# VHH binders against Shikimate dehydrogenase (NADP(+)) (aroE), part 28

Target 1, 275 residues: Shikimate dehydrogenase (NADP(+)) (aroE), of Thermodesulfovibrio yellowstonii (b5yj55)
Amino acid sequence: MITGKTKIIGIFGDPIEHTLSPLIHNEAFSYLGLDYCYVAFNVKKDKLKEAVEAIRALNIRGVNITVPHKETVIQYIDELSDEVKNIGAVNTILNNEGILKGFNTDVNGFILSLKDEGISMKNKNFLILGAGGAAKAIVYGILKEGGKVYIYNRTPSNALAIKEKFKKFGFIEIVEMDKSVTEKIDVIVNATSLGLKKDDPMPLNPELIKPEHVYCDIVYPETPLMREAERIGCKVVGGIGMLLWQAAFAFKIWTEVEAPIEIMKKTLNKLLTKD
Key: E = the ipSAE of ESMFold2; O = the ipSAE of OpenDDE; V2 = 0.75 times the mean of E and O plus 0.25 times the DockQ between their complexes.

## First folded at step 22 (VHH; framework vhh_7uia_1)

Design q1 (from k5 with G104L; at its last look DockQ between E and O 0.02; V2 from the best seeds 0.00; counts 0 for: pae E 15.5 > 2, off the site)
Fold by ESMFold2, look of step 22:
Structure q1 (fold): chain B 275 residues (1-275), chain A 121 residues (1-121)
Amino acid sequence: as target 1 above (275 residues)
Amino acid sequence: QLQLVETGGGLVKPGGSLRLSCVVSGFTFSRYEMAWVRQAPGKELEWVSSIYPDSGTTRYEDSVKGRFTISTDNAKNTLYLQMSSLKPEDTAVYYCARGKYYFLDNRFDYWGQGTQVTVSS
């Protein structure tokens, strides 16, 4: 039951209608008996300032931020976490009595998705496919955990920009896409959106994947390359884990209560199997 | 409601042909590995064939290669298994199954009730 005491959590994006976040978080709130409600707001670029000021004006407890606002929203936030300062993107805002604090839970989302599967990052060689916003969070997380990054992108200048931005945090080098690219790689990560649409090209030739590799993909629920990696014998980590853990960390930020991970996982699994 | 419903089983003579169908509802069919798995009386489950509708990739167990063809009609959410040159050893209950998310346990997470295929003189 929503009342005048119910705390509001939102998500700002454009488009926003396809987000799974309200269902995941509202089920978690209900399971724990927390008097919160999560609502999606479609926020156009030219209305972002007003929407952020509304967080304060309406005493909204917090919001997630997604495409296209993750970078531009920063100018309206009062305090930024170290991850935000280093990555330049926000996905989570907490309203602390009118003071807006910005976080990026995608970093911890990725880290926890691997750790939950028993995969450590220290001294491991990671091949990162892509150089967009997700790649930035993933690269930063790997370097902070002591892993080594080898990055490839179709547009080499974008990979160079990431290398220059993040080289101060650890080992990162740009690689070319050739038959030897995976030779010394422990973990392959698709950090692109390739595989989300039916006709997307594969981000890597499956012949370059060996059973000894771990294959990670940020796309969910599945991609053709995830299936090929499984057939080859790899340990496969899909994007569901990153989605779940970033949501769990944001939940903790807003509610100060540990997220019910298994409930959120079951909720997401049901949603992805009932299209 | 996620559901997989097999049809098309029956009695057929050795050397004959049969086409199995599996109608799927409750999820976006083309996003998952879809498979046929069979179980002969008193035997363990045996994977027969898989298709990955998004890539179009197909795979076959060695003993059925060249005789069985897996296919889909993605618009109708229907999986097919065309069986030819059938042998008595192909006698089994044939199940339609959905490949699970790699993040979760067990290879297949949803199964149909099965359809009986009997190959005998």
Scores: ipSAE 0.000, ipTM 0.115, lowest interface PAE 15.5, mean pLDDT 86
Fold by OpenDDE, look of step 22:
Structure q1 (fold): chain B 275 residues (1-275), chain A 121 residues (1-121)
Amino acid sequence: as target 1 above (275 residues)
Amino acid sequence: QLQLVETGGGLVKPGGSLRLSCVVSGFTFSRYEMAWVRQAPGKELEWVSSIYPDSGTTRYEDSVKGRFTISTDNAKNTLYLQMSSLKPEDTAVYYCARGKYYFLDNRFDYWGQGTQVTVSS
C-alpha cells in the first residue's frame, strides 16, 4: 500500500512503456515489505535535465536510466562511480540528500551472470560481437576480471574506439571474421540487439560455434543463436541473467538491502513466458 | 513471400555507366546485410559489394573500389549499385542478395533473379 511515507524509485527512458523494471522491483519490494514504489517515466531527450532536477525536487530516492539517456545524463550527476567514469554510461542514480550519485550496474550484472552459471573470466578468451553501449560495459567487465577480449564489429572504427578506450585495462584486439575466428575462443558474447526482432539475422554462423564454447547473449528470453548453441552442446547464458543482476545491484544501491534474487527470477520468468 | 527483384542491367561500352536497382519485399532489410554478387560466364559467383542499410556501412571487393557505389533508399526498401568506368571483365549476371548472418560476409540466403550486365565495344 502506498502512503505518504512511501519512497519513490523511477526509471527514465524513451520509449519506456515496455520496460519490465517496475514489475521486477515492485515485486521485490512487496516480498521484502519495503516501502518503496517503482514507476516508469517517459523522458524525452529535451526534458532530461528537468527530469534530473525533479529527482532532487521531489526527493526521489533513485532512478534507473535507460536508452537513450545513459550517456547524456552524466553531465547532470554530482558523483560518478569508477565504472561510469570508465565506460561513460550511467544506468543507476542514487539520490543521497540531494547529492546525485551515478552507477552502472550492467558491468557487474554481466560479470555475475557468468559467475552465477559457474563461468570464470580470468585468463579466458572472449569473442565480443558488437561495439555498442552494451559491448562497452561487457568489455570493461571482462577485462576487470582478467579476461582477454577479441572484438568484432561491422564498423571497424567502432571496434577500434572500444579498443582504444579499454586497452589500458587489459588485452583487447580487433579480429576479422573468418572460419578461424573462434578457434582460440572460450566464450562468445553477442553484445548486439540482434534477436530482439523475429526476423533478425543471427549474429554469427553457428558452424563457427563448437561444443566447448560458452555462448552468451544479452537478448532475452531466447534467440535463434542461443538455440543453435544449445543444439551444438554449448553452455549457454542468456540475457536474463544480466537483466536480473543489473537490477539486483541497483536494488541494493537504493535500499541497502540484498535483492531477493529468487523472487526476481520467478517474476522475470513469468513475465517472459506469458503471451 | 520474400522477393528481391533486380533491374537496370543492359549493354554498355567500356567506360560507361549503369545503375542497378533491387526492390525488396517480404522483409525489412534494415537489419540485414544487403549485397550485390555477380557471376561471369564460366566463372564462380563472386561478392561485389555490401551495405548495412541501418548504419550505411559499405564494403567493396578490390576490383570495383572507386568505380562502384552501393546505396539504399530505406523508405523504398530498395538497394542500388551505381557502376561507373565499366570494363569488359565486369560482364556478368548481377544478383541482389540478403546476408544470411549479420557478421559473416559472403553468405547469403535469398537472391533475386539477376540482371545481365554486358560491357562490350
Scores: ipSAE 0.482, ipTM 0.774, lowest interface PAE 1.1, mean pLDDT 94
ESMFold2 (binder alone), look of step 22: mean pLDDT 83; pTM 0.847

Design q2 (from k5 with G104M; at its last look DockQ between E and O 0.71; V2 from the best seeds 0.00; counts 0 for: pae E 4.8 > 2)
Fold by OpenDDE, look of step 22:
Structure q2 (fold): chain B 275 residues (1-275), chain A 121 residues (1-121)
Amino acid sequence: as target 1 above (275 residues)
Amino acid sequence: QLQLVETGGGLVKPGGSLRLSCVVSGFTFSRYEMAWVRQAPGKELEWVSSIYPDSGTTRYEDSVKGRFTISTDNAKNTLYLQMSSLKPEDTAVYYCARGKYYFMDNRFDYWGQGTQVTVSS
């Protein structure tokens, strides 16, 4: 039950109606008996500054940031974590007595999503498909964990930008897409939004995927390429893991309590299986 | 249900121009590679040009660069190929095609029936 003592946590995005974050976090709060309420705010681009100011004015405990505000919001935040400084994107804001701190839990979310599946990154070769915002977080995470990155994007300049930005953290090279591209690869990562829409093309020819590969996708719950990878015999890590763990890390930042992972998993599965 | 229909082919003299059209039905091509490919008599199929409507990126084979322009009208769900400075070696059946995989160039899963382009004096 919401009372005058209930602390508010929110999410800023546009559009925002489809976000699962309120359902995930509120279930977790309820399970743990924490007096928080998570709500969604549709924040237009021209209202982002006012929205951030409202965090302080209303004493909102924290806010998740989603598309399209992850980069632009940085200029309004007082303190930034190292991952934010490196990747240039915020997905979590903590309001500490008027001081706004920015974090990016996508990085650790991805890392832990693989670890949770028993997949180590150290000294492994990753093929990253895509060069957008998600790719930046993923690439940074892989490099931090000691992995090697091979990145491909249809727009070479975008891939090059990522290489230039992150080459100081480890091995990262741009590759060409050919039949041999996956021969030295251990893990293939779809870092695009392909698969969100029913009629999206597959990112990669499944014929390039071998049983010894691990296939990772950031899209949830399932994509055609995930299904093909499974058919081929690959270990598959879907986007649910990253979604879960990025939320778990945000949860802990705000509440200083470990997120109830099993409850959150259960909630996510329920939400993603319903019509 | 998915259909690609090419039009605009014909006979032209060297140095002339043609504009090909491809009307797409049964899918939205905004996330796909849309391409023109051609096959000359006795020759292999060759890729000519691609456009990626989501990014607006265009690509051309070297032999047509500066002469051909690929474009789309999203409202009409139509792909275009403006050809100028046509040469006899451009003579071929031109096909509209959809890319099968997002990161695999020159691989296509659906084709039109083709339209004949003949460049001759």
Scores: ipSAE 0.339, ipTM 0.675, lowest interface PAE 1.2, mean pLDDT 93
Fold by ESMFold2, look of step 22:
Structure q2 (fold): chain B 275 residues (1-275), chain A 121 residues (1-121)
Amino acid sequence: as target 1 above (275 residues)
Amino acid sequence: QLQLVETGGGLVKPGGSLRLSCVVSGFTFSRYEMAWVRQAPGKELEWVSSIYPDSGTTRYEDSVKGRFTISTDNAKNTLYLQMSSLKPEDTAVYYCARGKYYFMDNRFDYWGQGTQVTVSS
């Protein structure tokens, strides 16, 4: 039941209508008896400043930030976590009595999605495909956990920018796409949205994947390359874990209580099996 | 129906120029590696150049760098290869091709019919 006392959480993005976040968070709020409501807001680029100012004006407790606003929103936020300062992207804002604090839960979301599957990152060689916002969080998380990063992107200058930004945190090198690219690689990560659309090509040639590799994908519930990696015999980590854990960390930031992870997982699984 | 149709081949003297065109239909052209691949008489297929149409990122085989330019006109769903300083060694059937995988790896799943380029006196 929504009343005048209900705390409001939002998500800003464009487009936003297909987000699963409201369903996941609202079920979690209901389960714990927390008087919160999560609502999606479609926010155009030219309205971002006004939308962020409205967080204070409307006493909204917090918001998630997604594409295309994760970087540009930073200029409107009062305080930034160390992870945001290092990555340059925000996915979570907390309104602390009018002071807006920016966080990035994608980093810990990725880390825990792997740990929850029994994958240790220390001294492992990761091939990262892509150099966008998700790649930045993933690269940062791997380096902080003592893993080694080998990155490739279609636009080489974007991969170079990531290397230069993150080399102070650990080992990172740029690779070329050739038949040897996965030699000495332990974990292959698709850090792009490829596989979400029916017409998408596979990110990588499956012939480069061996059974001893771990294949990770940020896309959920499934992609053609995930299925190929399964057929090859790899351990496969899809994007569901990262989605779940980034949401759980944001939940804790807003509510100050531990997220009901099993309820959120159950909700997410139901939503994905209906489609 | 996926279609790739090459035009613009012909006979040219050494040092001359040609522009090849490839009109594509039946897929989201901009999300794929698009490439020119050639086959000289009695030889194997040789990758020449690739482009991602949406980003404009290009790659070239070493022997054509500085002489060939790959480009696109996305409004017309058309791929181009501007060839300059042509040599007899460039004589081949030139095919446009669609990359099989998102990241450029010179593997192709759809091909045009080819257009003949002949460089001779």
Scores: ipSAE 0.109, ipTM 0.586, lowest interface PAE 4.8, mean pLDDT 90
ESMFold2 (binder alone), look of step 22: mean pLDDT 83; pTM 0.851

Design q3 (from k5 with Y102F; at its last look DockQ between E and O 0.85; V2 from the best seeds 0.00; counts 0 for: pae E 3.5 > 2)
Fold by OpenDDE, look of step 22:
Structure q3 (fold): chain B 275 residues (1-275), chain A 121 residues (1-121)
Amino acid sequence: as target 1 above (275 residues)
Amino acid sequence: QLQLVETGGGLVKPGGSLRLSCVVSGFTFSRYEMAWVRQAPGKELEWVSSIYPDSGTTRYEDSVKGRFTISTDNAKNTLYLQMSSLKPEDTAVYYCARGKYFFGDNRFDYWGQGTQVTVSS
């Protein structure tokens, strides 16, 4: 039950109506008996500054940041984590007595999503499809864990930008799409939004995927390419893991309590099976 | 039902120009690779150019670089190929095609009927 003592946590995005974050976090709060309430706010680009100021004014405990505000919000944050400094994006804000601290839990979320499936990144070769915001976090995470990155994007300049940004952290090269592109690859990662829409094309020709590959997708619950990878015999890691763990880390940042992972998993599965 | 309809082909002299159009219906091509491919008499189908309409990113085969320009009018769901400095070796049936995969490997799943381009003195 919400009372005058209930602490507020929110999410800023545009559009925001379909976010699962309120359902995931509120269930977790309820399970643990924590007096928090997670609410979604649709925040337009021209209102982002005011929204951030409202965090302080209303003494909101914390806020998740999602598209399109992850980069632009940085200028309004007082302190930034190392992850944010390196990737240039915030997905989690903590309000500590008026001091706003920015974090990015997507990095560790991705790392743990693979680790949770028994996949080590160290000394493995990753093919990253895409060069957007998600790709930056993923690339940084892989490099941080000692993996090697091969990146492909339809717009070469975007791939180059990522290479230039992250080359100081480890091995990263731009590749071309051909029959041999996956020959030395251990893990293939779809870092695009392809698969969210029913009529989306598959990111990659399945013929380039081999049974020995691990296929990772950031889209949930399932994509056509995930199904093809499974058919081929690959180990497949869907986007649910990253979603779960990024939430878990955010949860911990706000509450200082370990997130109830199993409960969150159960909640996510229930929600995604209905769609 | 998906449909691609090419127009703009014809007979031109060497050094001339043509503009091909392809009107797409049945899907929104903004999330796809859209391409022009051609087939000359007695030759294999060859990829000519691709564009991602959402970003405007373009690609060309080496033989047409600097001479051909691919573009889109997203509001009209129309793909264009501006051809200049045409050569006899450009003679072919030109097809509008949808990329089968986003990160394409020059494979396509839907095609138009094609339009004939003939370059001859």
Scores: ipSAE 0.550, ipTM 0.800, lowest interface PAE 0.9, mean pLDDT 94
Fold by ESMFold2, look of step 22:
Structure q3 (fold): chain B 275 residues (1-275), chain A 121 residues (1-121)
Amino acid sequence: as target 1 above (275 residues)
Amino acid sequence: QLQLVETGGGLVKPGGSLRLSCVVSGFTFSRYEMAWVRQAPGKELEWVSSIYPDSGTTRYEDSVKGRFTISTDNAKNTLYLQMSSLKPEDTAVYYCARGKYFFGDNRFDYWGQGTQVTVSS
């Protein structure tokens, strides 16, 4: 039951109507008996400043931030976490008594998604496909954990920008396609949106994948290349884990209690299979 | 249902120019590597140029750099190859092709019927 003391959490994005976040977080709040309510807000680019100031004015406890606002919202936030400073993107805002703090839970979300599957990152060679916002969080997380990054992107300037920005944190090199590119690779990561649409090309020629590789994809629930990697015999990590863990970290930031991971995971599984 | 249709081939003198067009249908054109591949008489297929329509990123075989320009009109699902400073060795059937994988590994899963380009006096 919503009352005058219920704390409000939101998500800002455009479009926003297909987000899974309200169902995931509201089930978690209900399970723990926390008097919170999570609501989606469709926020146009030209209204972002007003929406962020409304967080203070309405005493909203916090919000998630998604496309297209993750970078532009930074100018309206009072304090930034180290992850935000290094990545240049926010997915979580906490309202601490009028002081807005920005976080990026995608970094630890990715790290935990691999660790939860028993995958060590230290001294492992990662092939990263893509150079967008998700790739930045993934690259930063790998380097922070002592992994090595080999990055490919079809727009070379974007890959170069990531290399120059992150080389101070560890080993990162840009690769080109050749038949031997994966011979030194332990983990292959699709950090692009390829696989969301049925007609998308596979990110990588499956002949380059061997059973000893780990194949990781940020897309969920399944892609054709994930299926092919399974048939080859790889360990496969889909995007559900990263989605789950980034939400769990945001939940902890807002509520100061540990997220009920198994409940959130069950909720995600139900939502992804109901179509 | 999937269709790639080339036009614009013909006979041209050395030093001349031609523009090839390829209209595509039946798939999300902008999400794929699109390429021109040619086959000279008695020769193997040779990759000429590729473009990723959504980013505009292009690649060229060394022998055509500076002479050929690949481009797209994404609203019309059309791929172009502007050929200038044509040489007799450019004589070939030119195919429009769709890349099979995100990495441009020179594997293509669909081709058009081809258009003949002949460079001769």
Scores: ipSAE 0.208, ipTM 0.639, lowest interface PAE 3.5, mean pLDDT 90
ESMFold2 (binder alone), look of step 22: mean pLDDT 83; pTM 0.850

Design q4 (from k5 with R98K Y102W; at its last look DockQ between E and O 0.01; V2 from the best seeds 0.00; counts 0 for: pae O 15.2 > 2, off the site)
Fold by OpenDDE, look of step 22:
Structure q4 (fold): chain B 275 residues (1-275), chain A 121 residues (1-121)
Amino acid sequence: as target 1 above (275 residues)
Amino acid sequence: QLQLVETGGGLVKPGGSLRLSCVVSGFTFSRYEMAWVRQAPGKELEWVSSIYPDSGTTRYEDSVKGRFTISTDNAKNTLYLQMSSLKPEDTAVYYCAKGKYWFGDNRFDYWGQGTQVTVSS
């Protein structure tokens, strides 16, 4: 029940109608008996500043940030976590008595999604497909954990930009897509948006995937390349894990209470199986 | 008071089987990830397997897949680890662990005292 004491948490994005965040978090709040309400706000680019100001004005406890605002919002945040400083993107804002703190839970979300599957990153070779926002978080996470990154992008300049940005954190090299590209790879990560649409091309030729590879995807619930990887015999980690854990971290930041992981997981599974 | 008590460890020959049990008290067992972790002499703590008792979802590290089975009896508040095809490299102290939110350095917040598993010819 919403009362005058209920604290508000939100998400800013555009478009925002299909976000699962309200369903995940509100179920968690309800389960734990926490007096929070999570709501979605469609925020246009030209209204982002006003929206951030509204966080303070309305005493909103916190806000998730999603596309297209993850980078642009940084200029309006008072304090930034190390992850945000390094990646250049915020996905979680905490309002602490008017001081806005920015976090990025995608990094640890990805790390934990792999660790939860028993996959260690240290000294392993990762092939990263893509050079967008998700790739930045993933690359940073891998390097932080002591992994080696080989990055491929259809637009080489974007891959180069990532290399230049993150080379100070560990081994990162740009690769070309050829028959030998996966020979030394332990883990393949799709960090592109390919797979979201029905007719999207595969970000990697499945013929280059071997049974000994681990395949990771950030897209949920499933992609054609995930299915191929499974068919080939790979261990597969889907995007659901990252989604779950990034939410759990945000939950903890706002409430200072451990997220009910099982409940969140159940909620996600229900939501994703309905389609 | 939260308590985890492991039993079932022992000495077995390679290829043998053991079943570990962990009785849980003091918290709602089904709300959390329940896990088995192990520590071999001179090695770091290693995650072995997890289960979400409410959903029954299970996870395994690669080295134990196909050999170990994690399960629960919710009515008894008990976590199990059925180990088969045991190898010398499985020798370790096995701990029952309660999962916590990965906000910090540790994935788990409570462990039992552990039970010794020794695989030797």
Scores: ipSAE 0.000, ipTM 0.199, lowest interface PAE 15.2, mean pLDDT 91
Fold by ESMFold2, look of step 22:
Structure q4 (fold): chain B 275 residues (1-275), chain A 121 residues (1-121)
Amino acid sequence: as target 1 above (275 residues)
Amino acid sequence: QLQLVETGGGLVKPGGSLRLSCVVSGFTFSRYEMAWVRQAPGKELEWVSSIYPDSGTTRYEDSVKGRFTISTDNAKNTLYLQMSSLKPEDTAVYYCAKGKYWFGDNRFDYWGQGTQVTVSS
């Protein structure tokens, strides 16, 4: 039940109506008896400044930030976490008594999605496909955990920018398309949006995937390449885990209470199996 | 329903120029490797040039570097091959081809019907 005391959490994006975040967080709030309500706001690029100032004006407790605002929103935030400073992207804002603090929970979200599946990252060789905002969080997380990064992107300057930005944190090299590219790779990661649309190409030729690889995809619930990797015999980690853990970290930032992980998992699994 | 339709072939003298066009429909053009592949009489298919329309990155086989230029007009879903300094060895049927995968490896899963280029004095 909403009252005058209910704290509001939002999400800013465009488009936003298909987000699963309100259902996941509201179920978690209800389970814990927390007087919070999570709502979605469709925010156009030219209205971002006003929307961020409204966080203060309306005393909104915090927001998630998604496409297309993760980078441009930074200019309107008062304080940035170390991850944001290193990555240049925000997915979570906390309003602490009028001071807006920016965070990026995608980093730890990715890390925990692998650890929860029993996958160690230290000294492992990761092939990262893509060089966008998700790729930046994933690369940073891998390097922070002692993994090694091999990155590919069709726009070479974007991959080079990531290499130059993150080489101080560990091993990162740019790869070219080649039939042998995966021979030294332990974990293959699709960090692109490929697989969201029916007519998307597979991110990688399945012939390059071997049973000993781990295949990770940020897309959920399933993509053609995830199905092929499973058929080949790989351990497959879909985007559901990253979605879950990034939400759990954001939840704790806003509420200062540990997220009810098993309830959030149950909610998410129910939502994704009823497409 | 995928369609790749080549035009612009013809007869040209050595040293001449031609521009091939390929109009594409039935898939998201900008997300795929697009290529020109040729087949000379009695020869196997030979990759000529590729472009990634989303990034503009291009690649060329050695014998055409500096003479051929691949390009796209993404708004019109059209692929081009500007050929100059043509040689008799360039005589072939030229096909427009669509890449199969995003992380490209010169694997093509769909071709047009081809357009004949003949270089002869």
Scores: ipSAE 0.299, ipTM 0.652, lowest interface PAE 2.9, mean pLDDT 90
ESMFold2 (binder alone), look of step 22: mean pLDDT 82; pTM 0.834

